# Ledger of designs, part 90: VH-VL binders against o60147

Target 1, 175 residues: o60147
Amino acid sequence: MLEKNKYLYIFRHIQTNQVLLSQGNVLKKTALFQLPYPLQKPVAPNGMRPAKLRKDHWVPLLKVEFPNESMFQSVFMQLLNYRKYRSVQPLTSDLLKLPIPVRRRKIMRQEVPNTIADLADILNKEKFPENSVRLQLSDKSDSEYADWPPSVQIDSEEIKLSRGFREKTTVDEAR

## First folded at step 3 (VH-VL)

Design s23 (framework fv_gimsilumab)
Fold by ESMFold2-Fast, scan of step 3:
Structure s23 (fold): chain C 175 residues (1-175), chain A 121 residues (1-121), chain B 107 residues (1-107)
Amino acid sequence: as target 1 above (175 residues)
Amino acid sequence: EVQLVESGGGLVQPGGSLRLSCAASGFTFSSYWMHWLRQVPGKGPVWVSRINSDGSSTTYADSVRGRFTISRDNANNTLFLQMNSLRADDTALYFCARDHLYEFSGDFDYWGQGTPVTVSS
Amino acid sequence: EIVLTQSPVTLSVSPGERVTLSCRASQSVSSNLAWYQQKLGQGPRLLIYGASTRATDIPARFSGSGSETEFTLTISSLQSEDFAVYYCQQYNNWPLTFGQGTKLEIK
């Protein structure tokens, strides 16, 4: 393969703060199966179709660059598994006291800090080379949700919403 | 019911080529990541290649990189593995398998029966 | 790459017995471990994922436990259809790797 599969693109929902992980800079509707609501059972349902994806409702949260594809795949797999594990844990008594709509909203609001903490936990357990993993955030203050290992370098430039995660092509620049 | 049926295996000379096919039914094929794995009798499976749901991303084991090409036809629910420059150590039973989660999990909830590939040496 | 070592290599047992199969990882795989059953002429069948979660339509006699580097698959009361080869697989680190297998034979 000529293309380098070494980037992880993380999106957040503009209203709910739900998070989606993507291997590409454009979300696909199959990513919606990562959401707790459609994934009520441990095993993904056979033949179920995801709801229509509204691209305007999802904005960049974080872009992670890995030195190679094997590191990317390991971290990506672990992040998906952390999210899957969290979705099957029993709800606390405090959450169960809340009406269902309020409870869901509260849970969804935690996905951004939870995802960032999960990423940091994984990177701390993996002993990658110093400054080998590059993080670029839409809001640098989100990096404060976790303590980062020496392997992580946080980019000084934030992701701008108007540019998203899209890489400019030669055609786009020459049009 | 979920079914994966492999075909295209056979006997070839070293340096030859084969194209394996995997016909999928009973699920929304275009929603799943798919993999090829191979197994020598009496040994555990070995991962060979994977492709994401729309075919835009592919990955290969070091031993087959540059020789094998994984592809898919979502309109006809078919997964392919084009094998070029075959070697004696590519001899194995080849399986297609469905990734457990839509986005990627790395465990396999359904496998085919396998198609045998024998490379003479 | 992570090496998975299964033990025993072969186990001779009778129907009705409780059997325990082990899988040891060369480094931590957290709980990202799956177990498969394979019969001659067939592809593997997913039994357990996430170290302890039973897959769809898998009988209750199958259970998994363990974490980090030490994992076990238990069959509480062996049935005649359970004689097969069992493989563990990790999906914590790339590349994906499988154990060498444990073969269950009739005594």
Scores: ipSAE 0.085, ipTM 0.681, lowest interface PAE 6.0, mean pLDDT 83

Design s24 (framework fv_gimsilumab)
Fold by ESMFold2-Fast, scan of step 3:
Structure s24 (fold): chain C 175 residues (1-175), chain A 121 residues (1-121), chain B 107 residues (1-107)
Amino acid sequence: as target 1 above (175 residues)
Amino acid sequence: EVQLVESGGGLVQPGGSLRLSCAASGFTFSSYWMHWLRQVPGKGPVWVSRINSDGSSTTYADSVRGRFTISRDNANNTLFLQMNSLRADDTALYFCAKDIYPEYSGAFDIWGQGTPVTVSS
Amino acid sequence: EIVLTQSPVTLSVSPGERVTLSCRASQSVSSNLAWYQQKLGQGPRLLIYGASTRATDIPARFSGSGSETEFTLTISSLQSEDFAVYYCQQYNNWPLTFGQGTKLEIK
């Protein structure tokens, strides 16, 4: 009876504003492959290996609840594809005029608004039932980066950053 | 150097079981989503199942849900497909395939050569 | 599910010719479309993904274009090794789906 794989957990980096998508409420090391730029060091010459995961540097951005796994998989897949599409687009002339470190910092800062806009775009294209998709944000003002369809219901309560996406805080509670 | 090699196909009676294996080499297997697809001669490929990098998440096509189980052994770079309650319409060439990126669900950059499965009396 | 319709079903051509293959989706798939080449007895080979991005080690004669529901794969100067079946695949919506294929055969 449990509804597996119907939650999307989105994290942001506290310093760079980069975004990571996760199917679980705890980030896995493989999520770092979503990043176009390494956080600490250049990627190895033969590798697609990003910087090491520092879980303490990532905080909740938003949590999305879908009514079923098929809707979750469709939206999750589209979001990952939107992110990859953005990473291979030619840079604008304005960005090319900037020094590389400044350019990368500016691109990274746009990941939060871009991810939220992409999510809304996907949900507007999909004809989901009214109030079937539930959003819970860490900062409700981030919802202003997009226009949401009738299928979306935004929770009044924000996510508490100190707890991440975890609901249980005592060692005695079952996970 | 980078390759996927399937094995375990064969002839089986309706209602029978078969376990397919896919041996991976030349890339960091434990970092990538892996898939099983099947193809009937003269038709396009049909997606069957996928599994994430650590095996905690699996998804199945409606036609095989409850009968097939995808799993992986990251220590030995091997992907598996356990097929139970086989039907005549499961007859196909079965491919394992690697997603382009670890969490990029979509296109498949590496495919095996396929292992044939025939369900017949 | 999204249905992908490829045209033509079969095309007879000579080496050196410019070839254009079409793929039409039953609903928008944005740019989340891939093209594969499959030769007899082999697994599919990824040619294009993201509608227009060439995969690793794919010759420059292969190019992809299109978006939303209409996509094309172009081979600018057909080589003898290019006679094969070509499939399009969408990865915009769940479940993942492939077209029925276009067969290129020698004239």
Scores: ipSAE 0.171, ipTM 0.685, lowest interface PAE 4.8, mean pLDDT 84
Fold by OpenDDE, second read of step 4:
Structure s24 (fold): chain C 175 residues (1-175), chain A 121 residues (1-121), chain B 107 residues (1-107)
Amino acid sequence: as target 1 above (175 residues)
Amino acid sequence: EVQLVESGGGLVQPGGSLRLSCAASGFTFSSYWMHWLRQVPGKGPVWVSRINSDGSSTTYADSVRGRFTISRDNANNTLFLQMNSLRADDTALYFCAKDIYPEYSGAFDIWGQGTPVTVSS
Amino acid sequence: EIVLTQSPVTLSVSPGERVTLSCRASQSVSSNLAWYQQKLGQGPRLLIYGASTRATDIPARFSGSGSETEFTLTISSLQSEDFAVYYCQQYNNWPLTFGQGTKLEIK
């Protein structure tokens, strides 16, 4: 049975640079569960997990096209696991020297490059067929965060997704 | 209390069909990936199938692909496993299991007690 | 698939003893390893995930360590209720796989 292509969408928060993974080109509220629980009831950017999904606060980071569901699911699961692993790792001495709010912000700022690096690492380990995975970035410069294996074909065209939505608007292009 | 309760197991002849159900309670069912696993007595669990939170994506072990179908009814907090073309080697105790966190997969914090499936002529 | 090999297959121990169970992976699973306890007639109970993180309401006597291909579950002081079968499970790659289990029995 021929499987259809599957897409992984990665979004970043416009203020906190937190990252959400999505199986669809529209974010679902359940995606917020990827973020750590807040210690209190804060609202983003002060909290780790906002109470409600504001789709307009999330912009596309990249889109990955897989030739089948199995490859997609494998990479998706591993990405989540990488994130989880990082969340439980001890903080470095440098980070511990920082005030808690500053520390949190610094950690969140690293989510984008870490996610890209994770994706590249996962794909390198998987050893998928050459040019079997297609990567489209919102910012081409983001591809420099990692070395990509031969299985990855980087699209020359930038992603056209809007803030948390399927289609990019003129307003989004101007910002 | 978080709980999973399997049902629908029984004795069936080779080539027969069964439909297993798993009733979930005590957590937001629709937020979690759900799984079916099976276990032969004296052996470790074997992963059978997975379904994502909204049912839009399913995955199967090679041994059951094309024969089993996983589905869910989020409105009624129920997970299903349709088992067709059953074989003797499908005989096992079948468990439903919950992922630890929403939108995470692979590790299970809640298991049912299992429902037995016996395929025999 | 990734094969997990547990050792020993069976371990006879007495209450109060320190117990160490091993799980070896055929390839790297990073820290994506879980440990389960299964008592007779029951479903598995999650003990450890992420190789070293205790699940909710799991006693402190249970601890997990290791990474990549070598993992260990330790029970610092065995209690009477700890006699059961213990399984490791990787969730780094599809398909998910379990070890064959280690049975703790009373000496």
Scores: ipSAE 0.015, ipTM 0.586, lowest interface PAE 8.4, mean pLDDT 87

Design s25 (framework fv_gimsilumab)
Fold by ESMFold2-Fast, scan of step 3:
Structure s25 (fold): chain C 175 residues (1-175), chain A 121 residues (1-121), chain B 107 residues (1-107)
Amino acid sequence: as target 1 above (175 residues)
Amino acid sequence: EVQLVESGGGLVQPGGSLRLSCAASGFTFSSYWMHWLRQVPGKGPVWVSRINSDGSSTTYADSVRGRFTISRDNANNTLFLQMNSLRADDTALYFCARETFYDLSGYMDVWGQGTPVTVSS
Amino acid sequence: EIVLTQSPVTLSVSPGERVTLSCRASQSVSSNLAWYQQKLGQGPRLLIYGASTRATDIPARFSGSGSETEFTLTISSLQSEDFAVYYCQQYNNWPLTFGQGTKLEIK
């Protein structure tokens, strides 16, 4: 037996614009380890307070549908590698002039355009069939951060803020 | 059920070549990024090489670049490490390992038992 | 590359004791740190990733904490099967690097 998945779900933080990648339409607590700048300060006394994932603070940025699981997994892992590479790049002189809190805020604001550019770069490098990858954005203007290859179809329908990546239920999903 | 089994290690003279194999079972091999690591007795593991799911992208440690080649055969669920121009300091137990699928990855959730490589005259 | 220094190098302990192992990074690795257990003749076994998340089927007595440059692995009540070498590994920067290990041995 096997399970097949062909969707990549990308979320952004409502305040910081930091980005999280997810295989599923719901975020897992472990996704927080993708962040170079934690949202919560650890408790100082003896140990570290567990990070809290507040699902209401993360909104859909975009959803990518691949024709098969192999393409999905290749692109997903390449995006994780791109994020790792960016974390070790030297800071520009302009950023070094700024106070640390202002500098970090500026870097975090760039995660949305950087992630979109990285995705497009990976898809341009891959030779996927024409119109085989479907992209749906919450804000279609975000597609302007990159040039997309012929393999990409941009959905005319945006992800509505109130809908998210899935229908909300009347019962609590966190169990 | 998920297993990695290395083979192909042995004794070889400096300047010689050796090809290691890693047989994967119990998971969809073609979906995972794979690593080769090595370890000398009494020391920690040292990362050697990484390959993506379809084999189109590879990365090497500085010490082996140009001498080692990582590759994979997804049809037969096998990972390879071709080792050329072997040196005495390549002597180690060689492990293949599976990189985790989720999160900012780079940690290995499944390892083999290792295959020993000795480079000596 | 990032150097990981583990302490102590060797620790002699008795079953039932609480054990804490340390791993220090030469520069910040955020929370991108994993812990492995290795027994003689075996490959490493993943225990913890993301500094504090237990891997699948790892007993609750194992816990990890820390961030940035200072990390600890705690075994709350040592069992006989826990005598092994423990390694930390960072995956924040390439190349991937491991600590030199902490060996737990019987007192």
Scores: ipSAE 0.000, ipTM 0.483, lowest interface PAE 13.4, mean pLDDT 80

Design s26 (framework fv_gimsilumab)
Fold by ESMFold2-Fast, scan of step 3:
Structure s26 (fold): chain C 175 residues (1-175), chain A 121 residues (1-121), chain B 107 residues (1-107)
Amino acid sequence: as target 1 above (175 residues)
Amino acid sequence: EVQLVESGGGLVQPGGSLRLSCAASGFTFSSYWMHWLRQVPGKGPVWVSRINSDGSSTTYADSVRGRFTISRDNANNTLFLQMNSLRADDTALYFCAKDEPYWSEGYFDYWGQGTPVTVSS
Amino acid sequence: EIVLTQSPVTLSVSPGERVTLSCRASQSVSSNLAWYQQKLGQGPRLLIYGASTRATDIPARFSGSGSETEFTLTISSLQSEDFAVYYCQQYNNWPLTFGQGTKLEIK
């Protein structure tokens, strides 16, 4: 009876509105590599070192429970691909007219509605059983960014985080 | 330069066990998802197992679930595959591979050279 | 699982020729398709990902195209070092699956 890796957590950065995907209720330093726009000025020329993770700057956006690992893996993989696609798509002429810092802030502020819309699109394409996927949102109004299929049961209640979420980890939190 | 070097393969009888190792260098091993794949000569690769950056999440192909265990030692940049209850159809060249990018998409930018496993009486 | 069918199984060609290899998926994989080159005694080498994006340090003569269920890998002017087996791989759905391969051999 092995049922691992069936939960998806999405976190939102309180200052930039950028989102992080996690397979557990703990954010790790390496998750910062997901961000197309760094939270801090790059120090190294290659820009590959992740910034220090400030756990107090991230809050849960949503949690998804899948009926099994196979469904979780399929949806998670597709969501990562949608997200990467958005990061490299051509900018509209209107956005290109804006100064770079203003343009980036507008793009980052759309990340929450875009991620929710992408999740819903993936779930609508999959033909999962009715009420088989449980979606918990920290803010119920965020469900309005998309139309959801019959496979999704939507609940709005506090997302419980691991006790370890707020604890310092030497591997996950570097100087 | 990125290098992945597999070891631990060999000849084993059906029902036996074998532990494969993959020594990684040239990248931040602890930041990447890692996979094991296998290949029979003349056929395409077959995905076997994966493990996330800190080892808290693992996934297995249906054919090996309950028999194989993937693990990693980030302090020594080493990936492992413990293979138990080996069967003739587990005979293959076993590769470790690095997932690209950091959040795992399931395509592999670097592979090792492979270590051969033969399950025969 | 998604089945990937590659054609031809074997192709005999001369250096300098344009080569096109095909990969067909049993159901849509969007653009989540990668191509690998494998030489005897070596692990596969990533050539293309996202159906059309060249991997780092891959020569410009390699290009990929296609979407959904039909994909092609093109080598615009075959070099002597390009004789190898080529595999396509989908990463749209679990489990991850590969094609059976196309072998390029010298004629």
Scores: ipSAE 0.000, ipTM 0.497, lowest interface PAE 13.2, mean pLDDT 80

Design s27 (framework fv_gimsilumab)
Fold by ESMFold2-Fast, scan of step 3:
Formats: structure tokens, C-alpha cells, sequence
Structure s27 (fold): chain C 175 residues (1-175), chain A 120 residues (1-120), chain B 107 residues (1-107)
């Protein structure tokens, strides 16, 4: 039988370059709880609301296909942990010299290269079979942020998903 | 105020089936990941399965994959675990639990548990 | 899978005492560790998550510390209601795993 939940979708905000992880090709409002701004976790719904999800402001960064759910869950959990770890690290003295809005903008712009580097680091530590993980990017040059292990096959075709991922399923898009 | 109440456990023969239910109240059920865990007396809990807020994503422990199916009914605030091809080593107290959040895969509320005994 | 080893296995204590429970991971789990209290006939109750964050409505006498492979749960002044089994759980790596438990019993 075919494994479910074997795709990881990563989205990028068109203005801020903030990154969201998704287990499907459609972003849900709850994904906003992943955002580090503020850099602490969101409080209960009665105390704090996440920003409104505007799907047209998010575009695909990359899509990862795993051979099974176990591999997907392992990588997904580790990637969330890497992102959480980065979000709570002390800021450098150079960043602390900057006004808060400039500082936040600079940090947010680092999320794309950081997420790609974290993904590659996780995949380099795992003992996955050769060419078992398929990576498809919206911009292939983003693959240059990291060195990839033999388990990763980078797809020559870039992602064709529309902004906001309005299309739920097509056989070609799911592969 | 948050409450989870399991039901559907019982005595069943090897190869048999059971469907467990978990009735949730006191929170917005459709906003949370939900989990099933099991525990043998005198041992720690063992994670069994999880389901995301809208039911589109499910995950299973290797020991139950292909035999158990997790599902949810958000209109009636109920979580289910369909257990097929039951084995003696599935004997345990089964708990439903609510996930903390997206960052922390821990369990902030648990039910009382429903016992499942697989014996000939 | 990551193995969590709790110590001691059993501890006999009196009310008012300060108790310290340990949880050691076979490899680093960062700060992705939770602590639970379980009483006979009940489901576990979340005490601490993220190694040191108290869960909702948990008394201040419970505190968690540690990171990587070495974690501690402290109860600063044991109350009669605290006699239970305590479990640690890691959520850094899949599959999720729990420790074998530490039982607190009346002296």
C-alpha cells in the first residue's frame, strides 16, 4: 500500500522571506504559529492571535518527496527543532546595534538560506538510500545554499504550483 | 474544563477487531492534533498514532501500521481508532491525548483510558 | 530509537522533602523533553515541556532543568498529592519515546 504524508512543502513569504513548513500543498492558518515573530511562541487564542493568513502572499520555495511516512516524520520533526533552536539563539552584537524594524527584516531574510541549510544538514545525518529523496525547487539556484547527500535527487524541473497553492491535487503536481 | 473520555475497549480474541472512541469537550477540537497512546501496567506509555486538525494527515507507530486506522469527526468532537488483526501484544490501556502545539509533540491533556485485552 | 533512562526507579520520601528526579537520554534531545505525573487509575498529567516550561495550572513547586542528554525534575516541597509515578518523554527524534518511570512512595 502507498504511504501517506510523504511530501514536505516549504513556502516563502514574498515580502519578508519568512518560511512556513506544510505537510500538504495548501497552507492552513495554523501554519502561522510557526513564525518566530514575535520570537516567542504564540500564547493561547484568548491571549494572542496569529496574523491573518493571506495565501496569495506565500509562494512555494521547495517540495520534498520521501519514500515513506517514517522518513518524512523524522526529517519534519528535526527541521522544526532546528528552526526553533535558531529562533531562541542570542542575537549578535552587530544585530543588536540595529533599530528593531531593520533588525527583524535582516533576520527574516536569513530564513530561506537557513532553512535550506538545515534541511541539507538533517539529510546528511540520516542514512537514507541513494536517490530516495526527491527535491524540487522553485528556483534551482537555492540548492547552492548547501551540499546535498547521495540520498537526494534534485529534480531538473522547477515547481509549477501557483501562488497560495489553490490547486489541491493533480497527479503531476503530487509527484 | 478540557475533558477526553475513551470508550470501546474490551476483551477480544487474536485476529479480532475493536473500534475505540474518544469524546472531547471543553476546547475547540478541530484546532488540535490528536493522538492515541497505550500503556501496559508497570511500564511507560507508548505512542500509537496521530491525526492532524482536519484529518488529512495521519501517522502510525511501526508496530500498528496497516492494522490500525485513526480518524476524527470534528462535527461531533470525536476521535476514533479502528483496530484490526489484533495481537496479544496489543493488550494495553489505550489513551487519547491532545497535542500541545506545532512545536512541542507532547500531550497536555489525556483521558482516563479504555482497557483492551487480546486473549484466547 | 532514543532510550530515556530515569533514576531512581523508586524513591521513598516524606511530605515536605525536596525531591529530584533524573532523566538521561541515549543521545541529545536538545530541550525537547516533557515530564508527566501519573496516579493509579488515571491518565498522565503534563507537568513540564521544553525541559523547563511549566504546563497550565501546574504548581510552582514543580520545576524542570537540563538540556541535551541530562534532565532533572525537582519538587521543592513534596505534598501528599504528589505521590505518583513520573515519566519523561522526548520529542526531538521519531519515534517518540518515554522513560521507564520513577515511583514516589510514602516512607
Amino acid sequence: as target 1 above (175 residues)
Amino acid sequence: EVQLVESGGGLVQPGGSLRLSCAASGFTFSSYWMHWLRQVPGKGPVWVSRINSDGSSTTYADSVRGRFTISRDNANNTLFLQMNSLRADDTALYFCARGIDYWDTGFDYWGQGTPVTVSS
Amino acid sequence: EIVLTQSPVTLSVSPGERVTLSCRASQSVSSNLAWYQQKLGQGPRLLIYGASTRATDIPARFSGSGSETEFTLTISSLQSEDFAVYYCQQYNNWPLTFGQGTKLEIK
Scores: ipSAE 0.007, ipTM 0.589, lowest interface PAE 10.2, mean pLDDT 81

Design s28 (framework fv_gimsilumab)
Fold by ESMFold2-Fast, scan of step 3:
Structure s28 (fold): chain C 175 residues (1-175), chain A 120 residues (1-120), chain B 107 residues (1-107)
Amino acid sequence: as target 1 above (175 residues)
Amino acid sequence: EVQLVESGGGLVQPGGSLRLSCAASGFTFSSYWMHWLRQVPGKGPVWVSRINSDGSSTTYADSVRGRFTISRDNANNTLFLQMNSLRADDTALYFCAKSEYLWGDYFDYWGQGTPVTVSS
Amino acid sequence: EIVLTQSPVTLSVSPGERVTLSCRASQSVSSNLAWYQQKLGQGPRLLIYGASTRATDIPARFSGSGSETEFTLTISSLQSEDFAVYYCQQYNNWPLTFGQGTKLEIK
């Protein structure tokens, strides 16, 4: 039934610290469309195709278990909206002073703390029941990027991925 | 096919004003940073100004700051450069260009240019 | 500002020859360098970006190499349509800067 998709998996790129959000527990190639700085150079002048998904380059950042699919979808959509909002903000004068590769690295490096802060902000705004949301972090220090509401229980257990977690997918042409 | 067509250049006296336009087609204009560059015949291009995708952020070369204003109309796929207090050294061919800014500010498409002559 | 110096300023060559153009930066630009071709009466055309990546629809005879401060553009077998002015551009540091150009002319 509707018990499916109550888990949010967030992955971090081992080199760039860019973040991918997974719908359910499967990391699909189409998730690369979330990236503001694609891992591959543009294929077409007026658009980009996602790079080949190198699953060995992505590691779990965190896993969130929600009580139901409705709460999962609400939080997931809000996270995507926060990320989209951040990507269209004007660059600060401090960032404009930096060489483009340094600027890009600095922006990408902030994706992990920004995503964690955004997640906490969303959960603080929602009136979820106490201890109803379970958060597992690969690195416990990452919890310090935000103040968490009473609805969140931080789990000390290692993130365990399902055998169906990674799948082969085809990517629709980017548009 | 990507097309950038500049217009609005001409002959003007020092201290005068001109407004350049760049009509864009063949790509999602509202998604890309746009630039104005200028070139004196026989010399390399010189970057003049840029504007981000929604028009909220603009940057100018020191030589034109305070005199030129870059703007865009995403509904009509048009880029503008308002040039005030023109000087003889603003004389050049002015190009509109699209950048691939995600991997760097290099210019994958340029217009053909519109000539601006500032002469007494 | 980073200054880009191109050499030679002018090069006289015959079709079929291998041509090498140089661009030197006053300080490191990593690999953030692009090459453009400009013909009389036209805007510049992107050839190479990222020092060595060929842009779309650019013939395989064009190749770029180099990093840091020393860059080269090579045309392996010059065609008649390749006689033009070539510019390098750095996008590592702000403001964006271009070289002064190398003109290829018929020998």
Scores: ipSAE 0.005, ipTM 0.499, lowest interface PAE 13.1, mean pLDDT 80

Design s29 (framework fv_gimsilumab)
Fold by ESMFold2-Fast, scan of step 3:
Structure s29 (fold): chain C 175 residues (1-175), chain A 120 residues (1-120), chain B 107 residues (1-107)
Amino acid sequence: as target 1 above (175 residues)
Amino acid sequence: EVQLVESGGGLVQPGGSLRLSCAASGFTFSSYWMHWLRQVPGKGPVWVSRINSDGSSTTYADSVRGRFTISRDNANNTLFLQMNSLRADDTALYFCARDTWDLYEGFDYWGQGTPVTVSS
Amino acid sequence: EIVLTQSPVTLSVSPGERVTLSCRASQSVSSNLAWYQQKLGQGPRLLIYGASTRATDIPARFSGSGSETEFTLTISSLQSEDFAVYYCQQYNNWPLTFGQGTKLEIK
C-alpha cells in the first residue's frame, strides 16, 4: 500500500554533477536514458539499454512535494521535455573547439543549475496555490539558481546525504 | 518484428471483473514502460494506465483509479490489466502500447486491441 | 486537461494529392505533440513525435510542423494505403490527451 505519486526525487552524480529525475526515492536503471553522455565508456551493443546503475554514486539534490498526482505528473513530464530539448540543441562554436572530454565535463557541470532553473520556470508558468509546492534541498544554496513563485515553500531542513531520501528514523535521530 | 497481442476482453455485467493480457515479442520487454489505452468506436484513444520497466511504479487515469490494476510479468513478456467494478462507460476496445524511450514521447507500437463490453 | 481539436473532421481526396491536417490545442503544448495513423481493425501507428520528427520506418511523404497551439500533418503525395483516420496527441501536460481524429477517404 504506497502513497500517491506526489513526489519528484532529483539525484546528482557525485563525480560528473549530472542529474537524474525519478518518480520514486530509489533510482531505476532506465533513468540512465535521461543522460546525453554515458557514465561508462561506450561499449554497449546498439539498441540495448544500459544494464548497470551504481546507486551509491547518486546523491539527493532536491525533493519536490506536489499537492496532487496530476500536478506532479505535469511538472515531471515538462522537466523531462526541457532536458530532452536541451540535449538536442546544437553546441556553441566555443564548446566545439574544446577536446571532447573537456567539453562534456563543462556541459555536465551545468546540469544542476539548469535543472533547478527549469523547475522554477515550469512552476512560475503554472498557477499553483500559494505554498502548495514544497522543496527540500540537500544544499539550500542551490535554490539561488532561480527565482521561485509564491506557490513554492522551501523547507528549512536540508536532506541529509547519508540518509538519501529515506525517512528519518529514531536510530538516525539518536546519532 | 515488434508485436503486441491483447486478449481477455469480453462481455461482462456492471460490477463484474475482467483481466486483460498483452503478449509482447520482438523486443526486450523488461526494458520498456508499457501503457494501456482504450477507444470507443468513432472517437480518439483515451489513456488508461502506465507501468515502468520493472513494475515498481504505476499511474492511472482518474476515471479508473482504485478499480484497475496494471501489472507485468517480465519473465514471460506479458502485461496485464485487472479491471474490477466495471461500469457501462468502461466499454471500449483496449490497447496495450509501448512507450518511446520511457519519456512519454508517444507510443511507438500498439496491439490490435481486445473488446470489452459492459452491459446488463 | 488540454483539449485537442482536429480539422477537418472528414477529408475526401484523390491519390497523388497533397493533404494537410490540422490539430489545435486549447493551451500551449510546446512541441510535445505526436501524430498517429489508424486503419479499420488495427491499432494506431506512430507517424510523428516532437511535432516534426518522423518515427522509425515512416515514409518521407509524411511531415509534421507547428508548435505551441497550432500543428499540421502533411502528406506530400497521397498513396492508396494512406486512407485512414489520423489522430494528434499531446504529451506536454497531464493527463495525456488525443484529438477526435480526421478521416481521409477516397473522393
Scores: ipSAE 0.018, ipTM 0.617, lowest interface PAE 7.2, mean pLDDT 82

